# Miniprotein binders against q56419: the designs that were tried, part 38

Target 1, 326 residues: q56419
Amino acid sequence: MEGRTLEEVQEEVFKRHGVLVPKKELEDLAKALEEAGLLLTEKVEARLKEEEEKLKRERPMRLAGLSYPEGEREARAFLEAFRASYPGEGEEARVLLMPHLEPSRVPEVYGAALAALEKTPPPERIYLVGVAHRPLKEKAAALPVPFQTPFGPALPDLPALQALDALLPFELFNTPLAFREEHSLELPLFFLKGRFPEARVLPLLVARRSPELGEALKVVLRDFPGLLVLAVDLSHVGPRFGDTPLTRTLAEEARRRDLGFLERLAEGEPEAALAFLGANPTRIDGVEVVASLLPLLRERKGKVLAHRLDLEAPTLSAVGAGTLVL
Short names: E, the ipSAE of ESMFold2; O, the ipSAE of OpenDDE; V2, 0.75 times the mean of E and O plus 0.25 times the DockQ between their complexes.

## First folded at step 5 (miniprotein)

Design M9
Fold by ESMFold2-Fast, scan of step 5:
Structure M9 (fold): chain B 326 residues (1-326), chain A 80 residues (1-80)
Amino acid sequence: as target 1 above (326 residues)
Amino acid sequence: SMKRVWIFVRGDPELVRRAAELAKEIAEKYGVEVLVEEKDGEVIIAIEGDDPEKIRKAVEELLKRLEEEGIEVYVEIEEE
């Protein structure tokens, strides 16, 4: 276990059992695994290599039957129900910011995204930028394989991905395993594929701000135009995220920060949006993505269609979610 | 000392809306602060203030009013 992180062990446990284990229980398990010795480490390494090899061919659904229906007919009805939860007409998007939080917790927010997609002409490709929930070898990564959905596979735009890779100072396809269990791509992709079944996808993850990614994407988008989607959640507050239990003051601060961030993006002022957050004390996921994509967000005006701070009562914690069109 | 009290209410939209209304009326009566967060089928109420005895009286009256209207609640007390 000397070379293993708790996050890698959690990833392996989730893969095997489909359940996330609390870190304290995982630490007890990790200690037992270390005491078992080198043979167990070799077995873990062998399983990780096997999964990495499978990811060279396709990315299977992980959340089908859990966060969305597995069958195409049921998935279509599910998507229609989310659209119905938002009473507005939406707005055309060239850039769409949408959440990756469990959809059933913020149905109106996903409904707003669907409304925007209905007003948007079908793109040839979607640049889907999520946030890495597992370590990446570089600041950003992509996986150039079909992603399975109930509406059929979302096919990678290989020429655009190759053009992007060529412009970056690092290998773009650097951490395939980070994509095995990645809801920041899988959940938005379900909705995007349902609306744009013919669009190819560039599935991108950002772990740390990468200005070189934004500069390269600006060049690639000129030659390979498409819809840019930022799949980010907003504030993360409460004990689940290291804060005190949610208070009126903390909830107001989270809501103020979420809306202030989104409104500045809607004015085409992404640097002002980042400056407004300062040290990002409520942990908005979008900061690393926005900081990476500055050249694509400047001077694009738009509209905040929806925002919600979703409360998790048993833990007195909350996660913000929003839909923004630019 | 008691810093705030969290009251979680689940039910149909009419019961949820009624609980929010009662919480605001009682908070004003006792001069305590109230936060109400509504979502589909649920409302979360937080009562806080400068005087623990005012919080106690407000919460006790609110819980009694909710019980009279058949509204079931979960309560959590947050101490300083």
Scores: ipSAE 0.000, ipTM 0.150, lowest interface PAE 19.2, mean pLDDT 82

Design P1a
Fold by ESMFold2-Fast, scan of step 5:
Structure P1a (fold): chain B 326 residues (1-326), chain A 103 residues (1-103)
Amino acid sequence: as target 1 above (326 residues)
Amino acid sequence: SLEEEIKKLWEEIEELVKEIKDLLWEAEELYYDGDYELALLVLEYAIKLLEEAAKLLQRLQELAQQTGDPKWLDLAHKLAEEIQRLAEEIARLMHEIVEKLSK
């Protein structure tokens, strides 16, 4: 706000992350880095303009040849191998929670998601909600263009996206560049397009909890029914994520926190799931997505199909992944 | 040894990267709360830490090259990519803040 002093800035920074930033250093830095930041901002802006123009037509594959095969035949075999990694049968999903972690690290979890998709009637559209790994201009965003996959382009549901945009207090199509390199959408989409080649998609990113998004989506889903997919990873533990090195005890605690969160969602109690994490602190990126989508998750019962905590050696860190059907 | 010096630099870089990520997260929270001026100030401090991390990385890269060990060369490359990615994320958020502050 206007009139805020540097003393108030220092106090707020100290209160929030325990760091006291010296006032004189901030003043000196503001001048020196405004020039450097403006020069860097101009370079970013030039790239932004070029890449935004490309994104007006389509969203190209970025992880083809890295996380999944480029060719359709090879991609199909790859997808079927993941299905084979899960020994169980799926259950019909109206809401599917699945990971966006590198698939090769948790093949049985993606296999469980594929099993659920096999039991699900083909939807006319998929609401694919991922996590923004880059800043958005608003708390949420969408990109209304075809997303390329090895199975052909996943086409946007333009009428549903426009209906959603009209209900929001902010511009939905606000940060195209956030979608250029976004694995939380690209990786789930590979599996979804492979199973539902005719479905249109609403690719949505959440950066921070947006209750207005959940309320708007509840309205849009009545007029434009479809499959809701939450593409979220679970616990992030260890030094890679700012924690102590992973021990067997900490890994067991992370697994219990992940499962406690998922099982409360499966009971149709998303507020209880969020409260459970507040009592048992953990870094789960799904918190912001679940908090945004509360109206869509309440009183919807389901089942946890799979869970795994994947260890990242040599960093002594781990990321949790799960599949939940509601 | 060269490897012990690399490990020490790696530890110092990891600590700075952690602080930068915490500051970036805090700046994002401030941005979404509409506190653009404070968010910008936090990001300016993050850039100072990023410059220090870049200096340490340069030294680590020199030592990794001296070892000729692919393990340390791969680590140096991965750290360079992470520092570059953080710089780009900070720059993008600063750009968004400047747009919000424009009259």
Scores: ipSAE 0.000, ipTM 0.366, lowest interface PAE 10.6, mean pLDDT 82

Design P1b
Fold by ESMFold2-Fast, scan of step 5:
Structure P1b (fold): chain B 326 residues (1-326), chain A 103 residues (1-103)
Amino acid sequence: as target 1 above (326 residues)
Amino acid sequence: SLEEEIKKLWEEIEELVKEIKLLLYAAELLYYDGDYEEALEVLELAIELLEEAAKLLQRLQELAQQTGDPKWLDLAHKLAEEIQRLAEEIARLMHEIVEKLSK
């Protein structure tokens, strides 16, 4: 808290969080903050540089043993259990929208995605587009290295990535550290690699809408055809996401918003899908991905295979997840 | 004993959670001051500690399951909820920083 008074800190907390914190608690926190936070910044910067250098060689698993099993045999059984959670037989996908939410929370939604992959011919490459949960130096980024999985490394499609980089007005390989901890790529990749072990991958992150990315991808996909995967979650509602506590009415509104969005995408009308969300497009983190990829989604008709609003009672919050094939 | 191992893991997780909370608070103050890049560096350290806490929690959950004792199962649930909440708060703040940097 360099150069800040306790009263200034209280005012800022009140403005941001709507709560006035007692002076003694802020004094205790300020003392602890100086000890832990500020003194570690220089060490953090050095560590980040080391991690960035390591990411030039490979992207290691981060969620193994947490969101999916570390061992190949257990990982295979885990994946098959998710497939079994969905009673349908799926449909062939040229474009697949699937979640990146913790899989155990919405097993039938991931099962629907697996059912679609089961009906889909093995692609030579997968364009895996996730949402950046960390800042990117540009609107979008990619990391051109092997991504480790329990099924072996998912190898980058270097020629396709190079072709994409050449068409963009910015350097595509701009923020390696954003990929070190990125569940929007790692969780879908687990399922995709398990189903298509020989497919190369273009791991792409979108931070903000990039029409230039969609236009470039349209060109690259003509020369390097493959499966396009949008790894996005839907509605985020409740206190965990800076919203009011979840009510039955808000949950119904979120379900209607999610399904209306997905159904319009299934009709090949992505602009109508975005318009349907109205004034609250940021509540669906996939909005920026869809807005970036408009040229790839127009006039592609498909089917919503699954949708669920996963309720977290302790926080009075919920996250929507869905599977859409185009 | 299983209980002694659970208690040791609990102590280690609580210490990591304490450090994560302090780093998150530091990152919020840096964000308020407009020091977005420093806030991100602090959040990256918080994420490393969060992952370590999650690994210890998985081990604690396995041991709690083996005891069948509601006391340890309840503890495991409480710790899981707290770690998940911290992960979402970190992700939310990082998203806000991305929006600021992209404008």
Scores: ipSAE 0.000, ipTM 0.204, lowest interface PAE 13.3, mean pLDDT 82

Design W3b
Fold by ESMFold2-Fast, scan of step 5:
Structure W3b (fold): chain B 326 residues (1-326), chain A 120 residues (1-120)
Amino acid sequence: as target 1 above (326 residues)
Amino acid sequence: SAEELAELLEYLLEIIEDLLWEIIELAEKGKFDDAIELVDEFIYLLEFLIEALKELVKNPETKELAKEIEELAEEILKLVERVKELLKQGRTEEAIKEIEEILEKIKEILEEVKKIAELA
């Protein structure tokens, strides 16, 4: 609806397409769709309200039995298999960039992240920054509850979360339901909890670039030191993402943009990494996270441990994934 | 307009997607009778989608895209029959796999509907 009348709708159809659609037919269709939408919205909304209440207490696993094993023993073996898929040695991480793509698609990339975690002293807390796949009421959000994993619950760092909330110009705990189905936190958390079982977590989502988040986190990290993890995927190319079918040229361009972005971050030049991407034509989802966290990434040198562009053959599409330590 | 109809279809398809996730949740909890009830609601909504496509077919510029969406809707109907039978048998993993295929078909329909909105 949004302030448009059916007369205006009919007039626009006539102006744009030279056809006159009977107003009564449009009215009947609009009413039927509205009534169907209201009935479904009520049922879905009731379920979402129930889930929102549960999220005040804990965040349950959603991908157990699908993306990783539900049982602790099986989950441990699964995690070790990913480490074994990466033949290299890790580097100590103060900041870790890792993917949130389905792990089975890029096992060597997750293995590289695990290698870095092996070289990293166990942190007291992990700042886990993912990408919102659902709208947030604000530019960023957090959920201050235990996140269930096969290795036990990842406990929230409540004092650090409260310190962060106090420094932000918006309510940090603003969209609990966005965390119900959020693989950009759940999948990295599986690996992080498996390696650092005693670390507390700040589960953070970024929807839009928030420089105020980066400034606040810089302050909070001084008082509450920990490991910063950017859980982001890289290029998204092909028809699944609104592109033409994947060609060798498009795949090479995606790899070039992924690696150019990561290498500039590894040089401690996050502004140069963003400038290199320009309009972000291959749709690197890490852009908004990096743009939000600039103060934490400047002048911090590191190394790209792994990169892969994973092909989805049936859709002629691909998603980039990488591991970077800073 | 065709644009307004496409926007209403996008809204309906997004609601349908949320409904399919609720069916997965109920199946995972072993609430198969409740899941089947939602499958019946899904079928009812697919009937509204088909009726809306009949209006879009009246516009020559959208006719081809509307036919492509109709073909995807027919594919979904075949998968839905299978889902209902699997849920009746308590075969959770197989039912979820079929629902995931339906979700992919719904995403394809959303992409085609967005093209119709662009033509307006």
Scores: ipSAE 0.000, ipTM 0.228, lowest interface PAE 14.8, mean pLDDT 81

Design W8b (at its last look DockQ between E and O 0.03; V2 from the best seeds 0.00; counts 0 for: pae O 8.6 > 1.5, pTM O .721 < .8, other shape alone 2.611 > 2.5, SAP 94.491 > 70, placed apart)
Fold by ESMFold2-Fast, scan of step 5:
Structure W8b (fold): chain B 326 residues (1-326), chain A 120 residues (1-120)
Amino acid sequence: as target 1 above (326 residues)
Amino acid sequence: SAEELAKKLEELLKKIEELLRKIIELAEKGKFDEAIKEVDEFIKKLEELIEELKELVKNPETKELADMIEYLAWAILELVFEVKDLLKQGRTEDAIELIEEILYAIKLILEEVKKIAELA
């Protein structure tokens, strides 16, 4: 509760809409909500504490059997099928932008990422930067534990994570529960671990713009060189995301915005990419990630390997996905 | 408005109640894979509710009620993940007991929401 009373809510509803919701009905609703909350609160608190303790040891697979196969053999075949879905050759990546959307919806885009990984020398570590889908206590966070995959655990690069933590004005390991159910890390990690089984990982989430994260990462990357991966989806358009129903014109506009954003990143102009979206963004969840990592993206030229706008006909909505190498 | 919020909540709570009852039926029959699929559908419906409530908290007239409902939706979502884990372990009785507790919480809210929705 934000400190507003039911009486204040009732008075504002009456004043603005000319409809009076009886005080007793609002009070009864609040009491029912409080009673329901009390019944569930103790169980939720115990559950969250237990899950947080588990996350001090490892991060288990959550999407195995759903978004990718649980068994190693099936997972290998799945990975190769995605690679085969992209007819082009990759480019070597020092920075890779790839999606975290459900892979089966954009197989060519993940295939392009796999093609780039084939051309990339195996890194000692991967800086995997995703988007927080749950609140973080700080602008960014990391979880310094093994992440389970069908290819075995992706081990954390503890020295690099500790070096990063030391340079930040906030505690890096601040919200372990945010990592429990986080597809922006789990889905890219499946592909990355399949291609680079020996690489250690820095699993990072960005919730809000953190220029200090980008500055710190630039320093850490000098001492601990590795592959930087931005796991971000592009345009989110349509009623599912609070917009008008998707039309052919709006879909083309979303594609234009996605490509304009990616092309500016490919020219080594991340500020121009952000400015391009500033006046009329299509809810690209990667904006906060790119804004945080500016020092790592400036003056790096590259190539857009793939782009798709995935259409969801029942909701007249769409999500953009792309693969960019820098 | 409060009436529009109540109408949306009534529709969503009824759909959630139907899904929870279906999960109980499937779990009682030992159809754990099908029960887990229905749990995933329940999670989607609850996440849709949470997203709709994020927009409603921007309206001063409904903010306090929307915040309370959003809190409960997040609490239910957390417990539904426990239901899924229990089903994966074949712990049918524990899963059903937790679902029934969630249903009871939903029923407490639904009765009061119906009274407000009837004003519209």
Scores: ipSAE 0.212, ipTM 0.698, lowest interface PAE 2.9, mean pLDDT 83
Fold by OpenDDE base, second read of step 6:
Structure W8b (fold): chain B 326 residues (1-326), chain A 120 residues (1-120)
Amino acid sequence: as target 1 above (326 residues)
Amino acid sequence: SAEELAKKLEELLKKIEELLRKIIELAEKGKFDEAIKEVDEFIKKLEELIEELKELVKNPETKELADMIEYLAWAILELVFEVKDLLKQGRTEDAIELIEEILYAIKLILEEVKKIAELA
C-alpha cells in the first residue's frame, strides 16, 4: 500500500507485533480494496486531478450551510450572535490564538476571538496558521488562491506568500488537496473575513513542527506586517481519541493542561508551554503550530480571554478550545 | 497492541457502515439535504480519525497497521467525496451504488481485520 509491497507490510507487522499475517490475507484485503475502488481507480484519479485543477483557481466553501450560514445576511447575524455569547471585552491582538472546533460547540470562545478582533485595528494581511488534519508532502503548506466565504472571497497575499516560499528550504505550495476540506482554516476564516473584509490572507497549514517556518515568518513579517492567527484546538480526550469515557479526573487533567499551556503562552514563554505538556498525553492539537512559531511567540505577553472543554455526549469525548491574545 | 488496533478499526468500520446506511436511507427518501449533511459529518469524522492515526503511526509498535488504516481511511474519504458530488448533482442512484460498493468493501475489510485480530 502506498508503494510498499505486501511482503514489506507482512515483515513490518511481524517485526512490530510478532504476528505473521498470512500473505494471502493481505492479498485478499488488497483485492477487496481494489474491487471496491478504494484504491485510486482511474475515476478517482481523474476526479482528484479535476479537484486539484479547481484548487488552482479558488477554494470553495465546504461548511457553508452546515457550520455557518451560506448567505451574507445570515452570516452577519451569526457573527453578532457569537459575539454576544461572550460577555467580556476584548484586547488588541498582534497574535490571536483561537479554535477551529465546530463553532456551535464553543460559541463563547469564538465570541472572545471576535471581541479581540473588535479591539484590533484592521490588518493589511492575516497570517492564518491552521492544523493539517491530512498528510502534507512537507512540514507545512500554503494554498495561494482565494478562499470563498459568505462575505466574499478571502484573497491571498501573493507577494508575502512568495517571500515566505523563498525563505523556506522546501516548496511551500505543496499538497493542494489537503486544503480542500480543511476546517482548521475555513472555520476561523469565516470570523476573520467577517470582521476584516479587506484583509489579504496567507492560509498556512502545519503538519509537523517546522522551526524554519517560524524563522521565515519572522523575517517576512518585517516587510509584510499583519495579524498572526493560530487556529488550533486544545486537549482531545475520551474514547474518540483512545481514552476511557470522560471522567471528572480526565476533564480536570485536560483543563489543567489547556490552561497551563495557554497561561505560559500568555506570559511570553512558548518553550515553557511546550515543556509543560511533555509527551502531550491529552493530545493538545496546537503543539506543532506553536512549536513552529516559537520565534513569533517569545517575549509576547498577553491574556487568556476564554477557555472551554466541550463534551461531545454521543462519544463521551471532549475537546478543549481557547482564545488567547498576545 | 495489534489486537487493540484491530478492535479500534473494527469499531470505526462499523460506525462508517452505520453512517453510510443512514445516507442511503436518506437519499432513498429524497432527503438529499439531510443526506449531504450526513456525508459532511462523515467526512469530518474520517478526518478526525486520520488525525488520530497520526499518533498511532508515530508509535513504532503500531506504525504498520496504522499506516494501512490511514491508507484505507484516505481511500474511503476520496470515495465519500465522490458520493457527495454525486448527491449534489442529483445523481442519487449513482451515489447509492457507490455507497453500496463502499459498504461491500468495508464488510470484506472487516472480515480480514477479524482474522488478523484472531491471529494477534
Scores: ipSAE 0.018, ipTM 0.317, lowest interface PAE 7.5, mean pLDDT 83
Fold by ESMFold2, look of step 7:
Structure W8b (fold): chain B 326 residues (1-326), chain A 120 residues (1-120)
Amino acid sequence: as target 1 above (326 residues)
Amino acid sequence: SAEELAKKLEELLKKIEELLRKIIELAEKGKFDEAIKEVDEFIKKLEELIEELKELVKNPETKELADMIEYLAWAILELVFEVKDLLKQGRTEDAIELIEEILYAIKLILEEVKKIAELA
């Protein structure tokens, strides 16, 4: 830049890119983007404040019409189609691991969960433990309100939630807005509510491993028995997740990590399952949930019913999903 | 390149504008079920376009502008969910007003993007 005219600098940029874009027009575009962003941010913030107040009373469906049908009749047909996608039989579950990935991408994995629920006596309540995709104020959180579904509201088990809150060293009801977008609860809940319409729900999120949560849940489950559901996905590999380009060897490694993790859980060895993952090189997102719930998983044997590594062609990436009964 | 980003942005914003005006048309005619269906299709399409845009943000020459565009797309998505809620409530005038605010923000950007695209 030293000693060069503005015209000489513009010519150098043109040769590198093939077309010159004047610096002033780029500055004007940036200012327009900033102005538009500020305008819409004010509206978004007002909406989120209103939504937070609504979330103190109920959690509405966010994915109806997008991930599953909004109408009850269509939703029941949707469930039947998903069950049909899994040709096997289920087994009774006291603990169920199931995905939260977009249902249409792994229909047989959700079908396996439905098959397990067919063999499971209707529980009084469901402990639904998902993965927080937005920051929580604490390691874990709950939202003690009805969650809307096409099958009617999933009512909270308030006594069990209050008992859980009382046993924790932090406020359990701490981040309502984190539940607004949280598909790791909404997608599994659709299937669970469709099969167990009378069950109450404890909608729980884990952001960071909390041994305190597992110990507290062990106590609460003795007084408030129910179905424990780990709503988690498995490996996340490829460029979308910060890896080198997806190769057959990376995909095979992800599959090996997923299955090795699930098999060790199925043997009642959750510590061994975590140790098998080491630094978690394929980013299984169920790790923090499993690490929190060790007391509930130890020595509980079961079976892996399904697994799929779902390939994302546009991003050259993949996500693993599985169904495990314990 | 900056020219590549500007041309893609113009294409995206014109498509978004077209879809939003279709929603207004249906809402003004009282066709709320159809309007909501168009909102759901808009949400799906916007999510697809955001994924496409994320490939463009990997270009270091345009990274800052692309980040601003991605934030804007997220903001639009949030407000379109509010549009869906308002339509379900029968709040037609409020839904249209919100869409017009989104369209105004889009217009500010389109004016500058068209200038860059015409230089090509």
Scores: ipSAE 0.515, ipTM 0.861, lowest interface PAE 1.1, mean pLDDT 87
ESMFold2 (binder alone), look of step 7: mean pLDDT 78; pTM 0.709
OpenDDE base, look of step 7: ipSAE 0.013; ipTM 0.247

Design WA1
Fold by ESMFold2-Fast, scan of step 5:
Structure WA1 (fold): chain B 326 residues (1-326), chain A 103 residues (1-103)
Amino acid sequence: as target 1 above (326 residues)
Amino acid sequence: SLEELIKMLWYLIEWAVKELIKFLLEDAKLYDEGRYEEALELLEEAIYALELIAKELQRILELAQQTGDPKWLDLAHKLAEEIQRLAEEIARLMHEIVEKLSK
């Protein structure tokens, strides 16, 4: 299962069938496949090499037909429906925090993001910062290729990416395969490309806190101004995330931690937001991104436009999602 | 396919019901020890979990009807009976605890 972890297999089953396969079941299957000599094969290695070679040219859609429509016309109607799900008018964003959770589960939260984008002047480029769901060779990475969307390819801002790479103490383009299956970039990008079809993109993943990334981005944003987007989900609670089945108390704790985190960010106090979470017991996945981007978030006040704790009834779990403008 | 989805959902809901039973056993222990306020708090949490389990059972029933296979409906009915038994036990414990606290 080289190139696929049990966690990745579990996520694929959940994505395709809407169910969480218990880790024990996956472990039994992995053991059977290993005994059959199928977990490490030349075929898997050849496929990964082929995928990596393709990623040098473009990043194809992986969630088209699943999380959003493949056709441009249907995709446009889909995006308009999400905007309509939010009754508010939004606020102008210089920094936007939005989710990367399956959009159909929190349409009003994505609608709030779209409302903010309606009030935001079209940027020349978008700094799209997501969370790495696969290991990176360095603390952060980028992929400098067109990302396919139903609205056409989102083109990379090569000069800005090169400027960023030059300022970092590590190779920025270090793990192309991590971008092959990365919903924290693909799902927000669908909405961003639909709203700003002419904007170029810097697709960035954070695996571990990188203060050097935030310092470098502060410099690059001065020379290459654009919209900063933090594509992060909030609390992850319940059995899907190694927790007990969702209780009223756990749901209330998740909501309290989500809102406390967002409100402190809205006050321009990102260090206070991180301190509020402490050990991050409800698993807000944005902590490493916020910790990396501190110089860009300090003293920048804004507003929480939407928040929802969404229930995954099949798994007795919940994921928090929110929209924050700064 | 649809049958495989129902099978996986069934596996998850059986697991969740067993976890809920563990919470109810802890609640019964707290009640027996005279710790009524703690027992009531745990019971309120159990009700929330039971509501989520009941919602997923409804989804399994809807999917089972789409297959036309009566085995899935029979399994869903047995699970509904277990959920009903748990709801009745929760209601009984809640009544007992409220009576103890109201004196």
Scores: ipSAE 0.000, ipTM 0.346, lowest interface PAE 14.7, mean pLDDT 82

Design WA2
Fold by ESMFold2-Fast, scan of step 5:
Parts: structure tokens; C-alpha cells; sequence
Structure WA2 (fold): chain B 326 residues (1-326), chain A 103 residues (1-103)
């Protein structure tokens, strides 16, 4: 019932903010949103329940036809075009940091990641760590089902996921619905599955710093070796992200900040990388991922293969993206 | 408080917008890509305007707290009313966009 939902919202607001909002104001707001077609209907709610049920069996593609081609042949050509956009050769990766923003905006950065994957022996499994863009019941979560891609389903590594779950102080499989719409996993997975079609995947989301996740992963990786992938975007600058309009100076500062962060990670000094960001005010998507995985990043040296600050001209904003091999 | 009501309004809009975007994405294959992009651009601009207004309100409320000058509280109240009006306008526009996309 909508009326009951509004009363629950009113109680949540009172509980969290210490004020009781008049029910009529909530009803008037709900009515205005409903008349505009923006309020959750019984039809939409039924569809969400169906989506949650489907997530117990598989995770369907959400960005096919938008961020990448739906057909396998077209997807292959698309992937090779990104590889061609990067003129260099890659290096073998035990840990790969790559972006999760719209690929067409930073093709050379994804191309660098593909170059690194070409030099990397096919792993039995990929630990794919993304950023939760929706609330999780715990600090981190995983979804132990096949993830659909144009190259076929990316199968979960159930034994490794269960080993990880057993080591954590919380239920790992705690928020299935958070995986319904999650580009920080889907976009990197497209490229990873295209290069390593036989690899199983551990799809992991981090919402808040979880040192216990990093410690558990270090143990699991010893028994279930694989490729660790951090799907992390870099600087977020400009009005779209609550900042001042982008200027030449601000853009140069963002580039320097991104590279300083990546270079410190490449030296095997993730604490120094985080401290560097703290001294240079900026928002970097996925700081919580790096902070959670410290035990896996320490003393592991590597190389920055690519970096780009992508300008979003209409909003005078920009997002940084990079490829780092460790 | 008005600030709390605006926060609740923002959260409700974010929730409804996420569901609407998902609905539109499922039907995107049936539409000309240009039509879908036009609708998304209008939606993104409307959301951006609302976000800027909300941030401006936050700054005005900080000034009210720091100075104790009632002019800032009065301005915050007026801006809150404009944000509510914009939210209703955005809701109406989104409804029209959905209707337009259905041919």
C-alpha cells in the first residue's frame, strides 16, 4: 500500500532526523510525483520483485546496446577497436586497476587495460572489485550467479566465493538487488570476459572501507590464485560533482593528482597514495576499494600505462581514468 | 524542517528517477536512438538544475547559522519553495517525455 509506505517513510525521517513531517505534505508530494509518473506503482514494484528473483539465477546485461554492442560479433569488433586506440604494448598484470566510466569517453585507457590483459596468462579466476553505487546491507557484497555478457556468461567461482564468505564477519551475499544496476562491474567485465572467456569471476562490490575484506582476500588468493581487478575511476571535478566549474588550472591539478595517486600505487605504497589524496582535496571514486585492499597492494610494484582526464563540456566537469598494472 | 523536507523530496525523486530510467532503458531498443538521447538530455539538465538549487540552499542555511541574520532564513525558505516547484515541474516534464517516447 502507498499509504503504509508513506507512513514508514515518515517514521524513518523522524527516526533519522528527529522531526515528524505532516502526513498531508508527504501525501501531496507523493500525489504530485504519481501524477507525473515518477512514483513507484504496483506494476513497477512487481517488476522489481521479478528482477530480484531473476538475480538468484543470473545477472542479465543492462548496458548492452548502450555502452557496448549486444551481439557477439559486434562486441568483438568493438573490443578490438578499443585495443587499437592504445599504441603501446601492455605488461603482465597480477593486479589491474582500470576504470568503470563510459568506455567511449576514454577509449585509450580501456585499450591500455586490454594491452595488459594480452600480456597476462589466462587466469583461472578474476577477482573483480567494483564500487557500490547503491546501498549495501554490509560494507561489501558479492553475487554468486552467472553474469551475462555478449561473449557468453561469466561463471561465478563458487568454491572461492564460499571460502571468502567463511572468512568474513558478515554475510557476503547480502544485497542481491544492488547488482541489478551496477556499471562498475558490468563495464570492466565486458572487456575481461572478451579477453579471458574461460575465467570464472568473483564479482565484489565495496560500499565502505572493509579491512576484513582485504585480509580475507589475501588468504583466499593464496588457495585460489587469480587476477585481481580494481574497477576505479579517478578525479571527479566540476559542478556536476559539487565543485567549481572546470578551468585549465583545475584540470591540470586533477591530472597531477591522479598521476600522483597512481604512481604511489605503482611503487607498492598504497597508504602513501591515500595520504597523497588526503593532502590534495578531490573526490576519487573507489578510494574505499583501495583502502579495503591494502594487504593486496603493499610492496607490489608496477607501471601506469595510461591516464586521461575526460572533459564533460556541457557541465564544465571532468572525470579522470587510468590503467595501472601491478 | 524545510531542509529535511527538501532532503526527503530529493531522495524520493532520485528513487523514482532510477526506476524511470530503468524502464526507459528496457524499451530503448524500440525507439530511434536520437529520441532517447533527446529525452535523456532533458532529464539530465532538469536533475542538474535541481542539484545546483539544493547545494545553493545548503550554503544559504550555513550562512544563516553563521551570521544569525534572519534575511538568510527568509531566502532559504523562498529557495525551498522554488526547489519544490522545480521538482514538480521536472516530474511533469518526465511524464511528458515518457508519453512522447510512446509515439
Amino acid sequence: as target 1 above (326 residues)
Amino acid sequence: SLELLIKMLWEAIEWAVEELIEFLLEDAKLYDEGRYEEALEALEEAIYALELAAKLLQRILELAQQTGDPKWLDLAHKLAEEIQRLAEEIARLMHEIVEKLSK
Scores: ipSAE 0.000, ipTM 0.174, lowest interface PAE 15.7, mean pLDDT 75

